# Ledger of designs, part 18: VH-VL binders against p53630

Target 1, 237 residues: p53630
Amino acid sequence: MNSKSQQQEQQPIVFVTGTDTDVGKTFVSTLLVHKWKAAYWKPVQTGIESDQGDSETLKNFKIAASTWQPPIFTPTYALQKPLSPLQAMEYEPNVDIRLLDFVVPEEWSAENPLVVEGAGGVCVPITRKLEITTDLIKHLIETSGHPVYVVVVARSGLGTLNHTLLTWNHLCDNGLRSHLFGVILNGEPNEGNVQALKKFGVNIMAQVAQCTTAHDQDMELHELPSVESLMTQQDVE

## First folded at step 6 (VH-VL; framework fv_guselkumab)

Design m23
Fold by ESMFold2-Fast, scan of step 6:
Structure m23 (fold): chain C 237 residues (1-237), chain A 120 residues (1-120), chain B 111 residues (1-111)
Amino acid sequence: as target 1 above (237 residues)
Amino acid sequence: EVQLVQSGAEVKKPGESLKISCKGSGYSFTSYWIGWVRQMPGKGLEWMGIIYPGDDDTRYSPSFQGQVTISADKSISTAYLQWSSLKASDTAMYYCARLNKYDDWLFDYWGQGTLVTVSS
Amino acid sequence: QSVLTQPPSVSGAPGQRVTISCTGSSSNIGAGYDVHWYQQLPGTAPKLLIYGNSNRPSGVPDRFSGSKSGTSASLAITGLQSEDEADYYCQSYDSSLSGSVFGGGTKLTVL
């Protein structure tokens, strides 16, 4: 069923980060994976002592309209404590995360996009040298041999203007403006916040509501942009 | 390569229980949904339900919810369709079919069918 | 009742073209969900013929083609041959049922 002989275009890596923990990064990553028929990779997972982790959450998430199942690659590191990777390593002194450890899984065929989900926000420390999520994004840009883009997940409601602008401006100041697809707002619709963010120059690529029914899941998928349309927008300006 | 082999024909009386099987081979059984489709004599195809053997998630057509049970045993790559009490109206050909990983709700490989006849 | 509407029968002579329609609604084909087609030869299980509206699996001749527009889909068969005599079924996903829906089937007779 798979068309292996037609691998002529290089598919992108899309890094999903957030304005904070618990903004719905895994939910949004799951929707993007199903929308784009992408593979999924969570390079570092923390908190495994208290829950199953994001890879298992994505694996168990089923969309009524889709019987397709994503390739899900094993985290490079899985840490016990529900803390940043740096802080979680304090409880596991034999673990020493290095950015060079994060190599795109060789099992990824690159016929479809790869969605990479970060741990928390852009300033979350990953290594004992105080390298942060933004440094991991830059590492993948430099070493993967693929186009790399970034999606920022933010809450739709109160506080999003400040948190989203801080995250967006941080990424732009770090030279990543041309790699930004945009912001996905998760939660109850808030058109005032959408318009305010747009006035500050933030690209709002989609708004998604929390899904409680199979019908809601189907509707959210139809509202998400294709990866081709997002790449075309980046090529223009 | 990919093959679905179903159990043989069954002749039953109303009120009897029945469990028919569908064995997958030539692929990763736990990575694909398996569906069941009914075809009554001289009639069209009718979706009954699906199961994902990797975590036993099941979904039923509204018309078959509570009428049948779908299950799987991943250790032997086999899916099952079961009735607790058969009715004459259950007389039909029953197909299992694999759902494709890449194309939504696509029945890409089909079993040969199990004919179930329910009569006195 | 079948959810997707197909003509119960179509016929043609060898070498001719026939088309089989499949009409849905806003909860299935009209919602943008793909249409798949299956061929059932007499006495056999259904077999995949067309998937994703217009794609052919390996082994299916190019004289079979599919298309989709609005709430409807169509299967076209050119250069009819006697071995094409079969029942043809369209299938899609329906959001109201959260599951698969089939057409009632079309019996193709090659005269």
Scores: ipSAE 0.228, ipTM 0.662, lowest interface PAE 4.6, mean pLDDT 89

Design m24
Fold by ESMFold2-Fast, scan of step 6:
Structure m24 (fold): chain C 237 residues (1-237), chain A 120 residues (1-120), chain B 111 residues (1-111)
Amino acid sequence: as target 1 above (237 residues)
Amino acid sequence: EVQLVQSGAEVKKPGESLKISCKGSGYSFTSYWIGWVRQMPGKGLEWMGIIYPGDDDTRYSPSFQGQVTISADKSISTAYLQWSSLKASDTAMYYCARLPKYDDWLFDYWGQGTLVTVSS
Amino acid sequence: QSVLTQPPSVSGAPGQRVTISCTGSSSNIGAGYDVHWYQQLPGTAPKLLIYGNSNRPSGVPDRFSGSKSGTSASLAITGLQSEDEADYYCQSYDSSLSGSVFGGGTKLTVL
């Protein structure tokens, strides 16, 4: 008989959140985008009066190990003040963010994964109705028509056990355990913290450090798991 | 239909300058990398460098850094490979090839090649 | 040096199977980077034959297949035809060189 082309499953959306605002979400998102040859979307950007924004940061970050030119989609909302979306809206009364406004960009061809980067941590308020980042994740699960998974970025050092466990347990308690790929620890390697988190049932996907050389960038990309392997682990577990 | 069309064969003397071209058609020129690959007579393929015409981001093989200049003119969908001073050892077939945004260093379409002969 | 290693030549009779190996190292194939294969017919430019270890572009017969294991990759050609006589190149990315690496090429002769 005729040989058949291998059937592809639809590509996932991977939501990158963090245990806090400055844990390196954009850096980790950049590594994942290049590792997975993914597209990138930052649904809500705040602080544009004082910073170029995460989309521009990711666009300008070049990884020597990668020829990939990611599609980068425009934020649905871009707010002036470097505050949570709810607080930033107090300075822009003409803006009223609703979860229904967050529609996966039509420009995404879905031939590659989509990395979606959140604003801050899981409890960061997004709307005037006090809906939080976790509610945005649930909204994308319900409306996107694609598998949606979550990656949590955390600092490797001091305070990570408490912050990571609070974030992980919050997501599990909100019915998202089956959507969790795991935690990426950003910073200097800390095997004691990795061991402790694993004992609490947290899946540690990788440890990465801020890259300064092409060699370091290549090493970090090699360390990261493929999206296919992560999806397979979720199906088994 | 995706096509890469290269300029014609060149016969040059050592010390002369040369600029050869690769014109892309049938796709969005600014959305794909263009690479240059050398093949010396009777030898294998060796990568020289790549350029992204959308922002002119250019990356060279260590062996070719400083030996050649890669550039592009997106208004005419053309990439270039240039020597300021040719050597007899530059005698080779030069191919341009496209790298798609979805693939890992994949050369998916190739030009027909430009033969460069450098002799006194 | 992190050059991919191929046998310089292989041969087979029409209808037979041949396999062309491509041996890398921990900085390229062993690091998980994909392997691509190109066919170069005499006097012509290389043409993409296999990409991403095992995928065929439209128009490439299913007689051609690719595989990857550990630090090595392999191109298999079944039901050899005279038109398969060509040079075959494997290619990957090498992290220690921060660039593309090609195998030395294998000349396939159809007896």
Scores: ipSAE 0.000, ipTM 0.407, lowest interface PAE 20.2, mean pLDDT 85

Design m25
Fold by ESMFold2-Fast, scan of step 6:
Structure m25 (fold): chain C 237 residues (1-237), chain A 120 residues (1-120), chain B 111 residues (1-111)
Amino acid sequence: as target 1 above (237 residues)
Amino acid sequence: EVQLVQSGAEVKKPGESLKISCKGSGYSFTSYWIGWVRQMPGKGLEWMGIIYPGDDDTRYSPSFQGQVTISADKSISTAYLQWSSLKASDTAMYYCARLGRYDDWLFDYWGQGTLVTVSS
Amino acid sequence: QSVLTQPPSVSGAPGQRVTISCTGSSSNIGAGYDVHWYQQLPGTAPKLLIYGNSNRPSGVPDRFSGSKSGTSASLAITGLQSEDEADYYCQSYDSSLSGSVFGGGTKLTVL
């Protein structure tokens, strides 16, 4: 029972999911963290045996114009195999992920937004009860005591219409339409796909290209909307 | 910030043509569908049709298919509703409204309305 | 005229609660499509009041609330004020028409 005044005083949690595993979620999360001066949390990380993980990747990302040093909170679970959390747990039988284990880090202050990065897409199974990423989003909405919004990261090119519409419609069908900030398209510009998605009612909140130089990253940062403008846009009138 | 501003009231005779306008501002005009809604005096709201200004795709309600033409000029962020030959039964208030969400047809912003009176 | 059914009028005294029903069918509300509500003050254009069954736009008091169950939706107004006197319209999407459908409208009178 949050009043509008109480909601406006609280910084939001923004859950970043994607249409697939390799659509650039960590790159986009990094841009959002620096744009919004946000904290970062990756609740469940897989593939630890083969790479450093998304938290470390975000920490080491260079954005020349940003002076922001994001708080980065420890994953609740870190699993060895580069598989979905459910599949990765088959190789670690003593690990039993439960949704109730995902509690917003106590170290997060209300002063800044919290960017939460999901593992893969919305239907990725997280628990042995076959609860998926969408169920984790709902859990955070129910338990965090903060406004929770969702950003979907998608590739700009081939396959994006199908994958983005399936992801968008899945979230809407699960009662999350009012929590959707929009889609960020990552990759080479494709205006045909942008217009098609907009025509289907998908909110394209930004277009970014994954880049290696600090200067290019600064340019992409300027293309992103402020969190305040996105929250205002969710209040439709 | 978002505004839809409609053209002024019109008084016409049966058989005359008419084109009324709805100018959008404060948003990306080509990124949202614009709808037209009729309200006859003392009656309720009736959806007439929608247009996507980005490619001029139009959808009409069955009751208005062939009765009116909806168009848009994206260079001046303006949508239009047009009659080739007005009837007395076209007397009504006409509203334009933006579809804030296409998939559930949310009309999130409305113009102030254009009153069309058709009589001798 | 309309395919969603609303009572033509409802009345209440200041401070009271009223509810306005909106009944659809299997091709619209019953198919799971969201219900939106619009308020039309005398002599003005309709204005978005509730969207997506239960969400309030910025500036709409929490005295206004929406709900949906089965083939029907309801708008509840608590703590009635004289300023609430208006026509209220529900609206949804209809899959058989591939388009918008409105209720016939309910005139709220504050006695």
Scores: ipSAE 0.000, ipTM 0.497, lowest interface PAE 11.6, mean pLDDT 87

Design m26
Fold by ESMFold2-Fast, scan of step 6:
Structure m26 (fold): chain C 237 residues (1-237), chain A 120 residues (1-120), chain B 111 residues (1-111)
Amino acid sequence: as target 1 above (237 residues)
Amino acid sequence: EVQLVQSGAEVKKPGESLKISCKGSGYSFTSYWIGWVRQMPGKGLEWMGIIYPGDDDTRYSPSFQGQVTISADKSISTAYLQWSSLKASDTAMYYCARLGQYDDWLFDYWGQGTLVTVSS
Amino acid sequence: QSVLTQPPSVSGAPGQRVTISCTGSSSNIGAGYDVHWYQQLPGTAPKLLIYGNSNRPSGVPDRFSGSKSGTSASLAITGLQSEDEADYYCQSYDSSLSGSVFGGGTKLTVL
């Protein structure tokens, strides 16, 4: 067997969440999809009345160094209002989201990793039973039949210490520490914030700067860790 | 079983237009980028551009942008390289090549080449 | 276009080892982008020989190996055979071009 045959033996699902809305989850998901040659799935999309949605944004985002064309799977739910799934459902009473509805797309052959992008942060309510993004992550861990890991996207600048620590500690307190790959900081480099977060025990897996040119996009893609190296680290932790 | 079959040799005069083809078979044509590479007589390989037939996304080498047009017809699994007005300096062997899925910018399968001779 | 730098020729006797170098810059190999190698036998199209710095596709003998360090890559051929006489090209991605760059090519002569 060559390296590709070995990769096909056990491909992970990687859930991308964030410390808040607008922290760059779709941008980071795009980088990871191209870095890992992954497929992409956004289980719940909101705001479709005013936005093309994250699946289309990822599809249209170009990284010059990557010739990968990811399989992009249809959201299980697409809601009109740009609100949390729970709040968006108040405007569409015929829709009743349940965690059991989130089944990994059958179209995913599992020959490559699957990047799953969440809606907002870890405490974003998804169902009328007040189940949150963290509950969706646990559901996928229990039902997918694949290793599931979590990446947290956070802003690099002002406010990140509080937002990142709250998100990180929430996930750890919910028994997910062994599933955490780490935090990716998005924005202008801030080494003071990186060092402070590391002192609090947060695993910073990468820093990505705002990409304004093809060259900057390529540099960010290259500096991201491989999925194999991250899985190897989890075996030790 | 993957094959890229290119059109036959061409002899043209300066100022003439030309369109050469590259037909893919044995794989999902719309799922892979196709690239074009020039080799002038006795010289090395030069990347010209690539196209993704699934959505017609194209990327050109700066040296070839505006000099050639790359296109594809997914209904017949064929990619094209076109000149509006040939020059003597376009005399070369032209290869098409498929890009592999997992290794970026990897030319994993190559066509046999189309020799283009431009002379008066 | 800018090219990766290869020696124009290299030679060896049957059974010996030769190494072909490929030197890039900070916008390609030096930036960490993978190096691929192609073999072009006389009168034929190039064929993939090494991909992703050091991997061999099915059908390529283990006599061929690749490596990468810093801004350079190398192709090593051991146990030289007469049928190895060909032109060899390295190739990588270049961020300044947002596309592919090839080496100038190395002609291997088996003495």
Scores: ipSAE 0.547, ipTM 0.819, lowest interface PAE 2.4, mean pLDDT 90

Design m27
Fold by ESMFold2-Fast, scan of step 6:
Structure m27 (fold): chain C 237 residues (1-237), chain A 120 residues (1-120), chain B 111 residues (1-111)
Amino acid sequence: as target 1 above (237 residues)
Amino acid sequence: EVQLVQSGAEVKKPGESLKISCKGSGYSFTSYWIGWVRQMPGKGLEWMGIIYPGDDDTRYSPSFQGQVTISADKSISTAYLQWSSLKASDTAMYYCARLGHYDDWLFDYWGQGTLVTVSS
Amino acid sequence: QSVLTQPPSVSGAPGQRVTISCTGSSSNIGAGYDVHWYQQLPGTAPKLLIYGNSNRPSGVPDRFSGSKSGTSASLAITGLQSEDEADYYCQSYDSSLSGSVFGGGTKLTVL
């Protein structure tokens, strides 16, 4: 927070990152979008030669309780290869991603939150200058004129303690502690891992499971906190 | 200007098939769910089912599952409600309605209704 | 049971206030799902009156207001006018049905 915060729009930007590429970031982002009636933006999409992309996945995702359709903004960059943005650019030499290219979509009215989904984890390289996802988060904090918060998506099961702590500590070490809403654990309930992460000082904000029925999707939506309650928790420190 | 225009009144005999229509205009047809609501003479509104024309995903009320078929043709921005074999108890006003962008399960725009009369 | 309960009728004189209740259960209004209200004038299709518990679409007078508390919602109409004679329906989502539920409707008579 800086002097700009006093003149910022009230609605936050919430950046969703993960502990890895395959942790369910898009599924969780979809639930948050529908829970908060948020807009959605995926700044960089890779792998479009082999996959529809996260924006299309979110657009086509159905939740029984939610027939509301979110505003979905076009990615600033869409790259062919299913690789990190840096590596994908090696196959498209005319593309030169720069952090300054990532401007919050003008179409966002800011009456509702904006959910921004990252490409993979916090250390995923975005630019040829080796700027990573964390640098993109900092860029949005400095340039958006809005409060920016971070949600970390992690697997609930084996390996999550190490990956979640590495991600959490990386963000804290980069001065983002006050911007962290918390971690959402995706997968089968694992209370032992929840309690272990809490002992290390990690805020577990929700537990969800990838579901196959409309009823299960409704229950997962109920597990998520409101954006107002999360912002209130940040006021307490 | 969002509009839903429904097909005209139908008079049918029990056992006959019927397909009624609801044409949307003034919005992106494939971006919104369309629902069907029944109102029997002198009675209240009953949700029958919905369809998402973008991928033809359908959801039915348990009371109407297997009794009707909901479909859509995105090339002409039209949704359909169909019976394979009508019963006298199907006599009712049938409304189509768009599920809008302000909130969940919100029927924000309604068609004028199609009266279906089934008698011998 | 997931059915929303409304009184079958309500009446008032011009200029008066009436309130129409809508009672749900733990699978719908009690679960936190929003309530929408529709007005059906005689011989016409229903029209959106209130959405998201208390919001008015453009063109609906502020004489109409909605509220929600616990397992119930209410529609209040102040300054009753003869053109307010209509059937009023509440509607919500029910998680046990994974779909829409409507109230039975309330016929408003302006005396």
Scores: ipSAE 0.468, ipTM 0.757, lowest interface PAE 2.4, mean pLDDT 90

Design m28
Fold by ESMFold2-Fast, scan of step 6:
Structure m28 (fold): chain C 237 residues (1-237), chain A 120 residues (1-120), chain B 111 residues (1-111)
Amino acid sequence: as target 1 above (237 residues)
Amino acid sequence: EVQLVQSGAEVKKPGESLKISCKGSGYSFTSYWIGWVRQMPGKGLEWMGIIYPGDDDTRYSPSFQGQVTISADKSISTAYLQWSSLKASDTAMYYCARLGWYDDWLFDYWGQGTLVTVSS
Amino acid sequence: QSVLTQPPSVSGAPGQRVTISCTGSSSNIGAGYDVHWYQQLPGTAPKLLIYGNSNRPSGVPDRFSGSKSGTSASLAITGLQSEDEADYYCQSYDSSLSGSVFGGGTKLTVL
């Protein structure tokens, strides 16, 4: 058989989370979607009363190096208030989010990777039972029938050491070390922070800056690793 | 069935303006980039530029920036290539082509071409 | 001039195998961008022949195959037939141009 069709048979789900709300998860998800020719799914969208949401943001972002038209699947839940899912549900009492409601879209053929974007950071509460983003990741690992990996998006600058280490260690302590692809640092290059995080055992996948031009977008796509290389690294452990 | 239908052949004099068209059908016109490719007589293919009809974002080859204008009218699913002042060196076959869902600028469907002849 | 380098012509007898090379640089094929191939029969528009280095669209015979290694790609045609006489173009994305780049084209003659 063709090596390309063999790779398509093994395409993973990659869950993108962040160290904070404003770390650029959707921007990074957009770059990964175009780099990997992936589909996109945001299981829970909040704040729809005040903005278009992350699915529309990703849909509208153009990358010069890519003509890829990502399949974008409908959120399982869309909530009005720009709050965590748990807090947003306080304003919509008829909504009761359950982890079992999150089934990978049946429209996803698995011929391409699926990028799944979380709502905020790993400890963001999703359900009335106080289940958090990490629990959603574990649920997808258990139920999807596909390899599931995690990418953490963090800001490159001040405060990233604390926030990234807390997020990384939380995921490792929750048994997800073997599922971690790594951290993508978003913002101005900061080699001191990169070296410090590496000394703590954090895998830095890439450093990306804000893309304001087609040239910037293309350079950032080059900086990102292929999904194949990341899966190979995970096989070595 | 995806189809790109281009306007008919044109014979023009140097200095004249021209606007040729490419009408898409059988797909969501506003969801795909449309590119223009030139082929001078007996020569190879040259990318000129692309447009995303959904928001009119355009990208031009450095060789064609300022030489032509690419536009689209999404209400009639038609893309355009325009010259304000033609030169004899613009004599060529012009193709429109859709950029497909595959990455790296795949031209998956091509129009039949519009022959433009510029002579005195 | 063409950014991707192809031989201007190649020839073979019916039933034989020919290969058409496409050599790029670090800003295109060498940067990991996929290579697509188009066939242009005399007097017609180009048609997609191979996409994403090695994939065939429906209707393209398995006699046509593509491969990519380093900064180069190649198109292989086995069991040559007279109807294969055409110009063949490779194409990729080039980051320095932020756009498409084509090879100069290869004219295939079946003897």
Scores: ipSAE 0.000, ipTM 0.482, lowest interface PAE 12.8, mean pLDDT 87

Design m29
Fold by ESMFold2-Fast, scan of step 6:
Structure m29 (fold): chain C 237 residues (1-237), chain A 120 residues (1-120), chain B 111 residues (1-111)
Amino acid sequence: as target 1 above (237 residues)
Amino acid sequence: EVQLVQSGAEVKKPGESLKISCKGSGYSFTSYWIGWVRQMPGKGLEWMGIIYPGDDDTRYSPSFQGQVTISADKSISTAYLQWSSLKASDTAMYYCARLGLYDDWLFDYWGQGTLVTVSS
Amino acid sequence: QSVLTQPPSVSGAPGQRVTISCTGSSSNIGAGYDVHWYQQLPGTAPKLLIYGNSNRPSGVPDRFSGSKSGTSASLAITGLQSEDEADYYCQSYDSSLSGSVFGGGTKLTVL
């Protein structure tokens, strides 16, 4: 549903990154898209030779209570090999990814948020100049004309403290602290890890469990914060 | 087991009102959209509209907006399709179908149909 | 009104293969929305046959398969049997209508 709060208010772009490959970025992005009634854009998709890609995964996601479908915008680049964009380009010499190529889709009606999903973690190389996911985030901050925020997806279990802290501190060290909404932990609840991360100053914005049914998915949507509450939090702190 | 059971066949004259029903069982009725689909004699399937019984949110096909009313009574797990004034062109088989959890407006379970004949 | 185009009829002999096409536009199949297929046996309600372009519900034989490419989808039926005589409908979501769209239906005759 479209919502118009103010003539001057801009809907945000929310960039979803992760602590590593296969931490559930697409699953979490899908939940956020449905929670916020957002549009979705994955600027770079790799691995299309062997699977459908993340945009197609979102098209197939359903919740029990809704027939609503998100606007899903075409990736700027789609690469064959299931590798980082830099490595995938070695198999496609006709492709030369530049940060300048990543322009927010013109089709996005900025009446609702735009969820942008990254490829892998923050240090994943995107271009032949060794520009990484963090550089793409900065590029969107500089060029989009919209508020840009970052959500970090991490596994809830073993290894999350090290991986989450490395990712969080990397983003903070790169001047993005004020752009961070928080971390979403994906997997079985682990309160010990939540408390430890909070003690290190990491904002845990939500915890989501693995979903086996559409009813489980609908319940998880209720646990996620609204985009308005997150933006209000950024204005205060 | 999911079942949708529709009311029996109706024979009406032009100008008469009619309300037909679709009763769901074997699932959480308020958690799924119910759709209505028309099939005129010897013709194809036409989507008419959908309703979410949990909050009565309704959406109509542009062709049927203002021509029919879709409603639901969640206390008896029943959806309805209603005409205030029937026309001969409303003669058709009417199906209710549940929108499932997969694949962009999937109609996963169908009622047996209600035949409506409108003639003088 | 239907916005997906199907041939009005197809025919085949027992044991043969038939294919039923479904052509859409940029606002439905071309936009990436999935295609579902329904089988309507004479005198009965439609039944889900294929969902999400290529998936079979429990109880549907593997003789039935679906595929999608660009703005079009197709239903393939191999090892044709007399009980396959039916009307077949494709269906998708259309973003410009914010609702469901059906194909015109294809009558399959087994000779």
Scores: ipSAE 0.000, ipTM 0.405, lowest interface PAE 18.3, mean pLDDT 85

